# Ledger of designs, part 20: VHH binders against F-box protein 7 (SKIP32)

Target 1, 328 residues: F-box protein 7 (SKIP32), of Arabidopsis thaliana (Mouse-ear cress) (q9xi00)
Amino acid sequence: MTSDALTIPSELESALRLRTVQYFITKRPWLDLYGVHVRPVPPFGSTSRKPHFDPALIHRCLPDELLFEVFARMMPYDLGRASCVCRKWRYTVRNPMFWRNACLKAWQTAGVIENYKILQSKYDGSWRKMWLLRSRVRTDGLYVSRNTYIRAGIAEWKITNPVHIVCYYRYIRFYPSGRFLYKNSSQKLKDVAKYMNFKASKSENLYKGTYTLSMSDDKIEAAVLYPGTRPTVLRIRLRLRGTAIGANNRMDLLSLVTSGVNDEEISSTEEDILGLVEGWEDDETHNPDIPAVSHKRGMTAFVFVPFEEVDESVLNLPPEKMDYYVTG
Short names: E, the ipSAE of ESMFold2; O, the ipSAE of OpenDDE; V2, 0.75 times the mean of E and O plus 0.25 times the DockQ between their complexes.

## First folded at step 9 (VHH; framework vhh_7sr4_2)

Design N2 (from M3 with R27L; at its last look DockQ between E and O 0.41; V2 from the best seeds 0.64)
Fold by OpenDDE, look of step 9:
Structure N2 (fold): chain B 328 residues (1-328), chain A 123 residues (1-123)
Amino acid sequence: as target 1 above (328 residues)
Amino acid sequence: EVKLVESGGGLVQPGGSLRLSCAASGLTFSSYDMGWYRQTPGKQRDLVADITSGGDTKYGDSVKGRFTISRDNTKNTVYLQMNSLKPEDTAVYYCARGYEEFPDYGWTFYDYWGQGTQVTVSS
């Protein structure tokens, strides 16, 4: 049984191959018409011997090596933003190393070897392509759904059937490990985000669960345990989508199923709730006191909010000001 | 900011009565369910009583027939009338705002809490 040691091509060889990519400087003659001599910025790592004088003070003061180190510490989405700043940054961001790190971090559960196999087989050896095209849950923020329901009010002398709109939110924080935090709350995003980002262990109505993302159809299977005297599993089926390629910033809620769980079943699976419910039918009742119920209400799509944008999010607005909220 | 402030707690003899009040601010009070919970040191919080926005009430088994939950939307206040108090009723009582994640299922979740008021029933 010859263990085919898949020799992970040394990162050095791939970096060396990138050195020889002669960037065809497409002559932009029209820029010459405007007197704008945009000097081609040599790709990062190109042996261009001539110190291209960058007129930008920041580039005079910031060595390329340091710029690289800064970018190496940036989140992938921030790299995307950085690429819009200037040509130099755009080229720098194209370095495969940044995208490699992002990919390996995002899909760390698959292992390094498997990721390389997928890279070669499905994404032509391009880490950037893999990042953009391979589905992943975002872990740099929260998925939030806004839900409303109508509730009857107390009849007063002049109003016979008052109705009220109640708003609550579902919050999901995913982790690369296959775990996620689930919270339902009527609280604002900015308040909940504090708990889910820094103090998750101290928040009420915060539940831990496990999830899987399908490689084939962008479906997420997730399960959470509601603890208490009547332990109940919440099964969540989602479809990951994006408003742009690689965004992964939307989730459609496909199904919500609650089912009671027997005490004997819980003791064995505290860490893998999804495993517990694996193979269960949606209508399969395990606890007669808490029958399986498929919920049809409260099926609003999730919107991703990066932690950096939590304070400015429209989701912090009161329900009265969110009449035109579109999940997109 | 949503704020819930409990009052009316104190020391009472067995068989006595107390009326707890919870004043709510910073919310549309009439739209939400309100609940009373109690907690003893080292134990989990237990539901004492709940009242929906529509006025439907639910009680814990141990307090049924003795306690009455009510609300005054004009005052943004929920009340807990406690009669026939027993030593076992000694606890910190908390007011909470509730909502339903699953309206069809009837599960109420609570996410805003007061600071609590101590009720002590002793001879």
Scores: ipSAE 0.834, ipTM 0.935, lowest interface PAE 0.6, mean pLDDT 85
Fold by ESMFold2, look of step 9:
Structure N2 (fold): chain B 328 residues (1-328), chain A 123 residues (1-123)
Amino acid sequence: as target 1 above (328 residues)
Amino acid sequence: EVKLVESGGGLVQPGGSLRLSCAASGLTFSSYDMGWYRQTPGKQRDLVADITSGGDTKYGDSVKGRFTISRDNTKNTVYLQMNSLKPEDTAVYYCARGYEEFPDYGWTFYDYWGQGTQVTVSS
């Protein structure tokens, strides 16, 4: 062929757009879960028996700005499938500016200059290679740690039922801004996921904090404040890993430390709890009534669950159907 | 799945008594900590009493000596006996179920709550 240009017949392009709208609407409703709301299109003003949307509505349902945000949240496998949907999507997936924007958003806390230095020194100038290979937290779902313990002090003569295991969870949702949400709860993943957003800041045991990810060793430093008359900071250190290259779908819990903070320190912090504890040793407390404690129980590794998989996750199984138990 | 239903609230004269009950649905009641909280409009929920799975109790300072929490694990029920009631005890009383985020550390976190029952101590 004398031309590199790809040409798609208008009828095929329309059909591909219909499939892509149907795919997002019927199979993967994660567009709403990632904070992008697409209002349903009103029915056409005719007495039609067609159940599907008009092909021209595809242009209005998924603007280019939303399409970039959607692609930036896909796993590498899903991204490969998306490149086969239509000509527009294929060229978008291969566009270096798409990957540049995704990388600059994902590592926005490092700044543009530092990201360009890393791009050239470690990723051969390829934004796509950087996106796929450089460690980043997933922001399209929840990291979940399931923990268990046995209640103590059950007297034998009072036992009428088998001893039950207490099951509780740690939930983490990261944002590219360096903010995150932390929730501890005995409620199951499918009941919690809808509250893991900043709109639900009044939810029980939901805390806001800040985090950093170190590129050199994949360590995450994070902190939240437990408020009250005895204010306590929870410092969380994690190590990011994956079951496959680029998956970033597991985190080991390296340390979990509670420390006292002074009322004066609380007054001087607002959204940067991690900055409050910068430079603290693990045994450091600023309220002697609340000694620093390095907790050794409740340290189960985190498993990432994408928002579209929340309802089907095995993490929703009740304690009596668990195929393994890890005592906290 | 888990439901907490309070009962026994109402209008009581100062110095009177009232007994609150909280029926819990779910097979795991005996493993968890239980508590009573109260809330007046415009204020945070305030701890009234809690009781561990092993039966250890603690009370808020304003109710100690007047209120008694107990539990019956065979009936999946927690009780709050409220004696010598004062007008300051007027509030919505909530039953809650909790767990320890840090086992053996002693911090109970509550994440299941009832709908609440009104207690009014008037005149």
Scores: ipSAE 0.597, ipTM 0.821, lowest interface PAE 1.3, mean pLDDT 76
ESMFold2 (binder alone), look of step 9: mean pLDDT 78; pTM 0.778

Design N3 (from M3 with Y105F; at its last look DockQ between E and O 0.74; V2 from the best seeds 0.00; counts 0 for: pae E 2.4 > 2)
Fold by ESMFold2, look of step 9:
Structure N3 (fold): chain B 328 residues (1-328), chain A 123 residues (1-123)
Amino acid sequence: as target 1 above (328 residues)
Amino acid sequence: EVKLVESGGGLVQPGGSLRLSCAASGRTFSSYDMGWYRQTPGKQRDLVADITSGGDTKYGDSVKGRFTISRDNTKNTVYLQMNSLKPEDTAVYYCARGYEEFPDFGWTFYDYWGQGTQVTVSS
């Protein structure tokens, strides 16, 4: 259809040649500020922590839509501080049109009518309140689950009962459309993140599927197909939660079920795997050679990592070092 | 970083033999499953053989009785001895490293692959 290429105004082009603006655009210092200022301030504490940069250049150089992208990622406390910087930032933080557009995009699968009903009944007609308080999957990064198990090794001359530890990860990327990507791998987050997209169709152990998020209990239903001569559906049930209001940065893994599917089902439903298995019981299989299995291993909770943070994440550490950094 | 390097491929007469080797770099080679797959142009990779960290082996039906997989954990190397080669064995052979995501399920999921070595069995 129509492409929407960004047209750079001449004043912004001139500002991009200044070393300060060039540094800001290429280094993205407002994302650094975003990460640093998400921490709540104690009621009797000090507000001594502040960034040392000139926000006036941000104000004069960024379109409202880019500034809103920054604000949409902030926690409530930091939004309050951002609204005190200047009138343009206060306008952007309080503009109901931007918050409405963000909400309708984030919950697009429910539809406009249902979102307006929820807005009025639960959020007092405030799109900003809905964005900040209503659960949503994050689509700007990966959800990561780190898992380990023990396996017997080959008996050797000096070792009569060897034991080995295997570490592997589950990676999930959600899209607002209701599609998602699933990858299981022993490869680390920094090595996987660049291949978690639909254009990487040849990537090993990368599976495509669909999901839903239930508003009433924050449960996610998701499914992917393991193809081949014995096609198998993996059904994934999750519960979304956060470490703080609006973070949406954790998911509990409630169940993992594998079931057999037949060739007719595969050919008729290419990427709507969840619709294919709608109404199936946990013990149901449509291929008797592949029994239904409810798995109990690999059920560690998911932690969200934004794409800009994947290279520095503690989840890239070896398992021996991660025991000191990750709550599990 | 884990790297898998295949060697030992080449041109051989029908009925001949070849031994493929796959040298693995990186930590914990002995903890993971190893396998050999082969691919002809335009087709998916087919299992030739795999060997678990515990030494259990599986073979594709077309190679059973002719090929033998083994591993040497002291050299971080997996081998494929190929005997009684047939023209249908002509393919690029890939070494792979994997693990069992679902041990009750019994599937090995391979997440590291070598660059491949060509085996050609000519008339």
Scores: ipSAE 0.447, ipTM 0.766, lowest interface PAE 2.4, mean pLDDT 76
Fold by OpenDDE, look of step 9:
Structure N3 (fold): chain B 328 residues (1-328), chain A 123 residues (1-123)
Amino acid sequence: as target 1 above (328 residues)
Amino acid sequence: EVKLVESGGGLVQPGGSLRLSCAASGRTFSSYDMGWYRQTPGKQRDLVADITSGGDTKYGDSVKGRFTISRDNTKNTVYLQMNSLKPEDTAVYYCARGYEEFPDFGWTFYDYWGQGTQVTVSS
């Protein structure tokens, strides 16, 4: 059993390979028909002998080395946005180093070796491709679902049988470690985000859980423990999707199951709630006082909101102004 | 932001009565459930009484028959009438706004809280 030691190419070898990446200029012959000569932008680091005069002031003022350093510090999604600015930026962003770092960080739990194996076997050795196509939960923000239900009101002198719409939100913050924070609240995103980002330990109704993301079908299985006199596990099944390739900015709620847990069961698995419920059927009751219930209400999809966009999110609008809110 | 402000707390003799009030800010008072909790130093916060948007009430076992929760939607206020007060009722009383995440399960979650009002029952 010859353990094929997949030699992790040294960062140096990857950098050297980057030098040879002939950026295939997609010949757009139709542009020639319009007299539009799009000059190929040499790849970053290519010694183009011809001084390509870039008329953009920013390119005149910002050395390529500094541009690279700036990009190296950007989040992957920002790199994506940056690639839309201009051709030079687009080519610069294609540097495999940026995507390598992003991938290794995103899937750090799998280990470096495993990530390289996956890279080679499934993504043709392209870190960028891996980033775009391999599913991952986003950790740079919150997944938020807006939920509404109708409730009877108190009859008043002029209004018989009033009904009210109640709005609440579910908030999920994922961590690369396989842990996540869960919060339900009627509070606005901007208020909740403060607690979930910086002060998670001090907020009420904040619960810790564990999750797994399937490699095959983009399904997430998550479990949270509601503490108290009647400890209850919430099992959440989600499907990760995106509005664009690599976005991973939507989650469909597939299942919500609550089940009581016995005290004896909790003591054994304080840190791995998902492990506790592994193998449980959805209708399996463990505590007769709290039977297993599969919930059919409140199954609204989650929308990802980066922390940087929390304040500007439409989710901060009152329910009256969100009547047309579509999760996409 | 929804603010809850409790009032009506104070010192009362055993067997006496108090009426707590909680004024809620905002326009959505009528839509949400309201509750009263109490807490003593070093102990967990316990439900005293809650009232749904529909007017259904629930009481803690220790206060059943003595306390009455009510609400006035026109005033955005929830009340707790406390009769036959006992020394054991001494606590900080908190008003809270709640909702149901799982309507089928009957769990109410509270996410807005007042600052609390001290109720002391002593001879």
Scores: ipSAE 0.847, ipTM 0.941, lowest interface PAE 0.6, mean pLDDT 85
ESMFold2 (binder alone), look of step 9: mean pLDDT 78; pTM 0.777

Design N5 (from M3 with T108R; at its last look DockQ between E and O 0.56; V2 from the best seeds 0.00; counts 0 for: unsure alone 62.7 < 65)
Fold by ESMFold2, look of step 9:
Structure N5 (fold): chain B 328 residues (1-328), chain A 123 residues (1-123)
Amino acid sequence: as target 1 above (328 residues)
Amino acid sequence: EVKLVESGGGLVQPGGSLRLSCAASGRTFSSYDMGWYRQTPGKQRDLVADITSGGDTKYGDSVKGRFTISRDNTKNTVYLQMNSLKPEDTAVYYCARGYEEFPDYGWRFYDYWGQGTQVTVSS
């Protein structure tokens, strides 16, 4: 009745160590939505009080839809390794329907007809090639810009010219729909990430907006509204790039412009702020009490952090432990 | 990690005085700007006073000359001395910590708030 221990192929062990797989099994509450329940089983003869996770359970328990979400997060190297794990994973990685659905979701704002034209003209009819090579914003984590500046402090005990470092962050989360979330905070990434969603009712300084990505030059146009008695639109221009082809894990901040918006415009276009400001010049304002400003500081490039890496990211380190950065 | 705790509120007669305190936990208190805001039911929070990391102060028009903000970096505490109190000063007073998003343009954001302390000015 006792069977031999399961032998795990080395490719499966490698895949199980991927941060994405660990995150989906251990940290994602929606695993219950897919009906996947992983129950720890103690090792034979062990009295350990720590849960034991059997790595082979991922292969047996994941439905195809969840497995595809794992594969869609992988870079080409990891996909090659995944295709060697077993027949099921090889078939899934090679299934053009999964890649088609991923592409149509990722570029849904262009529409189905335009996406088919691009597929045929630039990607030889391969949805997988299009997914891996065509520029897209990442939607499975946060883009984070860490900014610092130096300021004078109040003198204390024989320190006549104290110098202090202020550190704050810009956080962006994109959605495939063309909506995005923007947060400006001195709070660390691990504390902010759980509130970067449209359902977070208690998150301060969280703003909602819309964006577009231009495929000709990888530029992103985005806008959010700062509400209040002096309503102000923040227009954000970015350029998408990556540390490797297809990574899409960096964005350069090209400009930040604040401009006044009148109350009539706000009431009319509350769900499409980018459409409201389309075509505005950088010096344009629709409220003379709020002049247009092109900001020159706080322009550090964005780094993408997948949700599975948030808690251990180096971006959670205090500023004294990281490379010092001062904008001009 | 960072927490702000207000104290010193209460009931006071018109013309009286109160001193509010806000104790800050966490590191680098002296690097950040501090402020006091107040809120009456159904209204937005209004600036009462703020003080920069460099010691510069700013006051709301309705309290200028009557209230004084100060900070003690050795105790990680910011104070609001409230003199000549009026019934219109009745509100919940909140302590806040902030920084400037656009350092050369003064766009300050407050991202840590206390739970508030009630101040009631009545006969």
Scores: ipSAE 0.520, ipTM 0.803, lowest interface PAE 1.8, mean pLDDT 77
Fold by OpenDDE, look of step 9:
Structure N5 (fold): chain B 328 residues (1-328), chain A 123 residues (1-123)
Amino acid sequence: as target 1 above (328 residues)
Amino acid sequence: EVKLVESGGGLVQPGGSLRLSCAASGRTFSSYDMGWYRQTPGKQRDLVADITSGGDTKYGDSVKGRFTISRDNTKNTVYLQMNSLKPEDTAVYYCARGYEEFPDYGWRFYDYWGQGTQVTVSS
């Protein structure tokens, strides 16, 4: 059985096959009105040997090779932002290599070969297209949901039936490996974000779980284990969506199911909680002391917050100032 | 950030009484549930008593009838009156602020903790 080593064509050969990107000279007639002849910047890697004089100091001081190296180390969303800086950067960012790396990292669990198959079959061989159109959980930040509920307060001499609004948050950090961290807390995002990592040993109410994202319907299946004397699995079903193409910055909570698990079941699956609950019905009770319950409250959508924006996020505001918070 | 500061711990003889206090910082004290936990070295932290924002109380089995949890929202303080103390009650007692992730089912979580106060019951 000769294992046909699918020789992944060296990206160098595919880069050489980059068809002559027809310089779509977007005619900017308005520039002619100002007597400004903006010469088209050849795309990065174009065979045009004509030295393009860029008047920008940054481009005089920064060789193209170094610019490329800088971009190669940038996160995909930052590349998107960089593309808005200038024409040169815009063209540089279009290099398929950047998007390839992003895609392969994002969907590393599928393997390199499978990703190439998908690339060819579904995305016309365009890594950028694949990045934009293929659903993925973001790993460069946290998904956060703000949840509120009303509780009765203690009657005081002037107020007979006080009610209080309690606010807590759900935090999810996804990893490309199929693992995720789950935390519930009344603490602020900026404080929680510091501890949302696998190495954080002292973080209370931080749970590890596994998740899957469907390729067909953008649904996420996730499960975490609440440890303790009564171990309980939390099954989370989410729908990934975005406010823009490729954003993947929203998740709708579809279902929350808690179910007790038997001690014997836990010992066998310490690392794959989702596997443990695979095939379970939502109402299937495994521990009579903790029956399966489908929860209907606290079903607020998740909003993605990049790590870079954690400190400035509106989610750090007190509930009184967030009356009009819209998850979009 | 919410800070919880416990006080009132100390040494007491068996059968004696202590009153623990926990002062909470912030403006949202009345909205959240409060609890007392205790921990001995090498053991898990156990619930002693908790009180909801509404005043509903729950006690650990070992302290029922002996301990009373109460709260004063005007002072942002939760109290634990401990009567008929036993040597087995010796532990570090922690104050905690809590909420319910699943309010309909009473699943309570605590995410703010005090530094703890030592209670020692010894003859």
Scores: ipSAE 0.834, ipTM 0.940, lowest interface PAE 0.6, mean pLDDT 85
ESMFold2 (binder alone), look of step 9: mean pLDDT 77; pTM 0.781

Design N6 (from M3 with S53T; at its last read DockQ between E and O 0.83; V2 from the best seeds 0.77)
Fold by OpenDDE, last read:
Structure N6 (fold): chain B 328 residues (1-328), chain A 123 residues (1-123)
Amino acid sequence: as target 1 above (328 residues)
Amino acid sequence: EVKLVESGGGLVQPGGSLRLSCAASGRTFSSYDMGWYRQTPGKQRDLVADITTGGDTKYGDSVKGRFTISRDNTKNTVYLQMNSLKPEDTAVYYCARGYEEFPDYGWTFYDYWGQGTQVTVSS
């Protein structure tokens, strides 16, 4: 009985490989401009009247004032990418105004006055330095974690004790306001991302919460409410980190605690769930029917995915094809 | 993307029986829990029955002893046998695929839903 090894046709394997490779390739068209050395236009008022011929067509056709206006409307991470294009762009991106606006928006919950105090005391008055070195949650994408657990299967035929690997994801979208969206789903990133907004009222397993980021230890405290017949608060403790300075593209899950909440408390604090649970012990519950539980499983770290990379993210690969590690 | 398609709904007299079927697309059917929910206009969706990957079943209190949930992994199908139907069982019945975010907590979350099938129990 010759076990006809189903030779996966080489063409299908090549197509699958090509599809897999597509997830690893991030299109970066701006890199085509890399290596063009254009001298920055001297600041307005420099007496050097020598017309420096800029060899780049874009700089010949686009006035510096318009370039500035374009950059003023860019997101901070795009400014970072723009700085890698050429010397002129790198110089332009260093304008403190761009970084001031970015910083004040990112840490708006602290207020303008407090941000200036921190700027002077901790970052030597440099907005760019503050942006790079001060921890912040990213708001230009999603934090995603992939979780797996094993379940027993149904015995069928010759298989007496089958087991199944179940995969689900956690999605977090942060907002500068101190609010965040939390979603658990077995759906892929590319299918979930479009529903990760506050207007998506009909999305299943989408929860609203509040969070705080500590300035001292890069820890995030967050809480969401699971509605239903058994109102339960999920308390989340995270540690923000990055693969590079200023990246803030990783979060370690430190603690997950579910606790019961009574209906009276929910009605009074619908907008500030974190405030509701402030000061609670890990074993504290306000519903006798819902015990507090500290969860030790499903503690996979989060990886940040910018919205522009959602479709090309490796997280869209099936679990069998996915091989990534998040190191502590 | 997983698609769930319900069938078997219809009009039945009190005391009658119906069998609902839900066919799931894809190859991962056996790895997820399956459930049936029902909803009437203006009311919340309620759990009717669920079945785990291991075959463990749970039923809503109102349907215990009358309804039976089962699954056939070879056909990627979950069934709801409904016996001794009552007018109060009139609703749109939804099939759903689920998983446990907190295995130790015993909560099942559902993220794929069918379009629903109408069940009407009337004389």
Scores: ipSAE 0.852, ipTM 0.946, lowest interface PAE 0.6, mean pLDDT 86
Fold by ESMFold2, last read:
Structure N6 (fold): chain B 328 residues (1-328), chain A 123 residues (1-123)
Amino acid sequence: as target 1 above (328 residues)
Amino acid sequence: EVKLVESGGGLVQPGGSLRLSCAASGRTFSSYDMGWYRQTPGKQRDLVADITTGGDTKYGDSVKGRFTISRDNTKNTVYLQMNSLKPEDTAVYYCARGYEEFPDYGWTFYDYWGQGTQVTVSS
């Protein structure tokens, strides 16, 4: 280490300013599991309110697996820049074992054999290419659909025809296992995110189910059960897309269908609701007390929000202000 | 920040009356549906009454004709007038704020709840 002093090229500074990198440095529960300290403490009396990190510290303190987590979130251009930073980063970006493990986890429901067939036929044997280009649901955050509707209000002495705007949200969290969580709520994203897990059984309007993603048309099939005295299945059909190739950060709502279910069907399929409705037509009524309905409203596209961006997301803005900043 | 605070519960004789109030904090009270639910020990919450933003009301079968829900948007308050009370009306009463996930389908989903107020009807 009598070699040239470590210099920080522009590419490293750009990579270190990424929200993903900052999250792993400052708010990183799994870094505590690895026993790596990346929590700089400013001098006593400092008034700094920003996260502090040392670029040399990130190089020394992150295990290779965590460094890969940063790279797995980058688009191809940024990965090219990251591979030029230093030999550790170059090795990690080029290590096919890390990309292979990420792919097999992300598409685990297809199984190893099928994933190898797809790798060879579509991605030239490159796990990195497959990760970056093959459509996949994001599992590192929430998909959020903001919906509004209008209701006539009570006439008042100054206003003959008052109008009220109601805002509510659909929240989806996917898991690599093929399970997902669905929540509808008028509560904002920052207030909901902490309840989007399988341990939050007390959360109102939180439903569990399974989903599939079709490689041929990027269509997602999903279903949940609304319990109660008149149990009802919600079938959700989506099309995955992105604002850029490989982003996977948008979903269009293709259909929302509610249909009542028989008590016998409920008892046999407690958590595999998608299997229960296999083969059902959208207009097929199974319980005449709750006929099948294909809903036409509340169908705005989903926008993906990574967990590290939840508190500062534009989707927490009031509905009037939000219309200026959110695109489908 | 939405907070719902119930008041007006207590002990009353059969045949008596009570008026429950629910004060809502937050800037959009008038835009949402409001409702009252009740829960007896060991049972799930039952709908008592709800009222839409436009003033339309719905009642549970066991309380129709005896209970009246109303709202005062100038005070951000919803009320439940309970008349001809019976011992089976004994429960914790919860105020709730809701919306329709499927507009024009008639299902209201509630995602804000008060802490509840006890109503006891006994001789």
Scores: ipSAE 0.635, ipTM 0.841, lowest interface PAE 1.1, mean pLDDT 77
ESMFold2, look of step 9: ipSAE 0.539; ipTM 0.807
ESMFold2 (binder alone), look of step 9: mean pLDDT 78; pTM 0.783
OpenDDE, look of step 9: ipSAE 0.845; ipTM 0.940
ESMFold2, look of step 10: ipSAE 0.549; ipTM 0.807
ESMFold2 (binder alone), look of step 10: mean pLDDT 78; pTM 0.776
OpenDDE, look of step 10: ipSAE 0.791; ipTM 0.918
ESMFold2, fold request of step 14: ipSAE 0.508, 0.508, 0.526; ipTM 0.789, 0.775, 0.787
ESMFold2 (binder alone), fold request of step 14: mean pLDDT 78, 78, 78; pTM 0.781, 0.779, 0.780
OpenDDE, fold request of step 14: ipSAE 0.849, 0.849, 0.840; ipTM 0.943, 0.944, 0.941
ESMFold2, last read: ipSAE 0.491, 0.521; ipTM 0.752, 0.799
ESMFold2 (binder alone), last read: mean pLDDT 78, 78, 78; pTM 0.780, 0.779, 0.778
OpenDDE, last read: ipSAE 0.835, 0.835; ipTM 0.937, 0.938

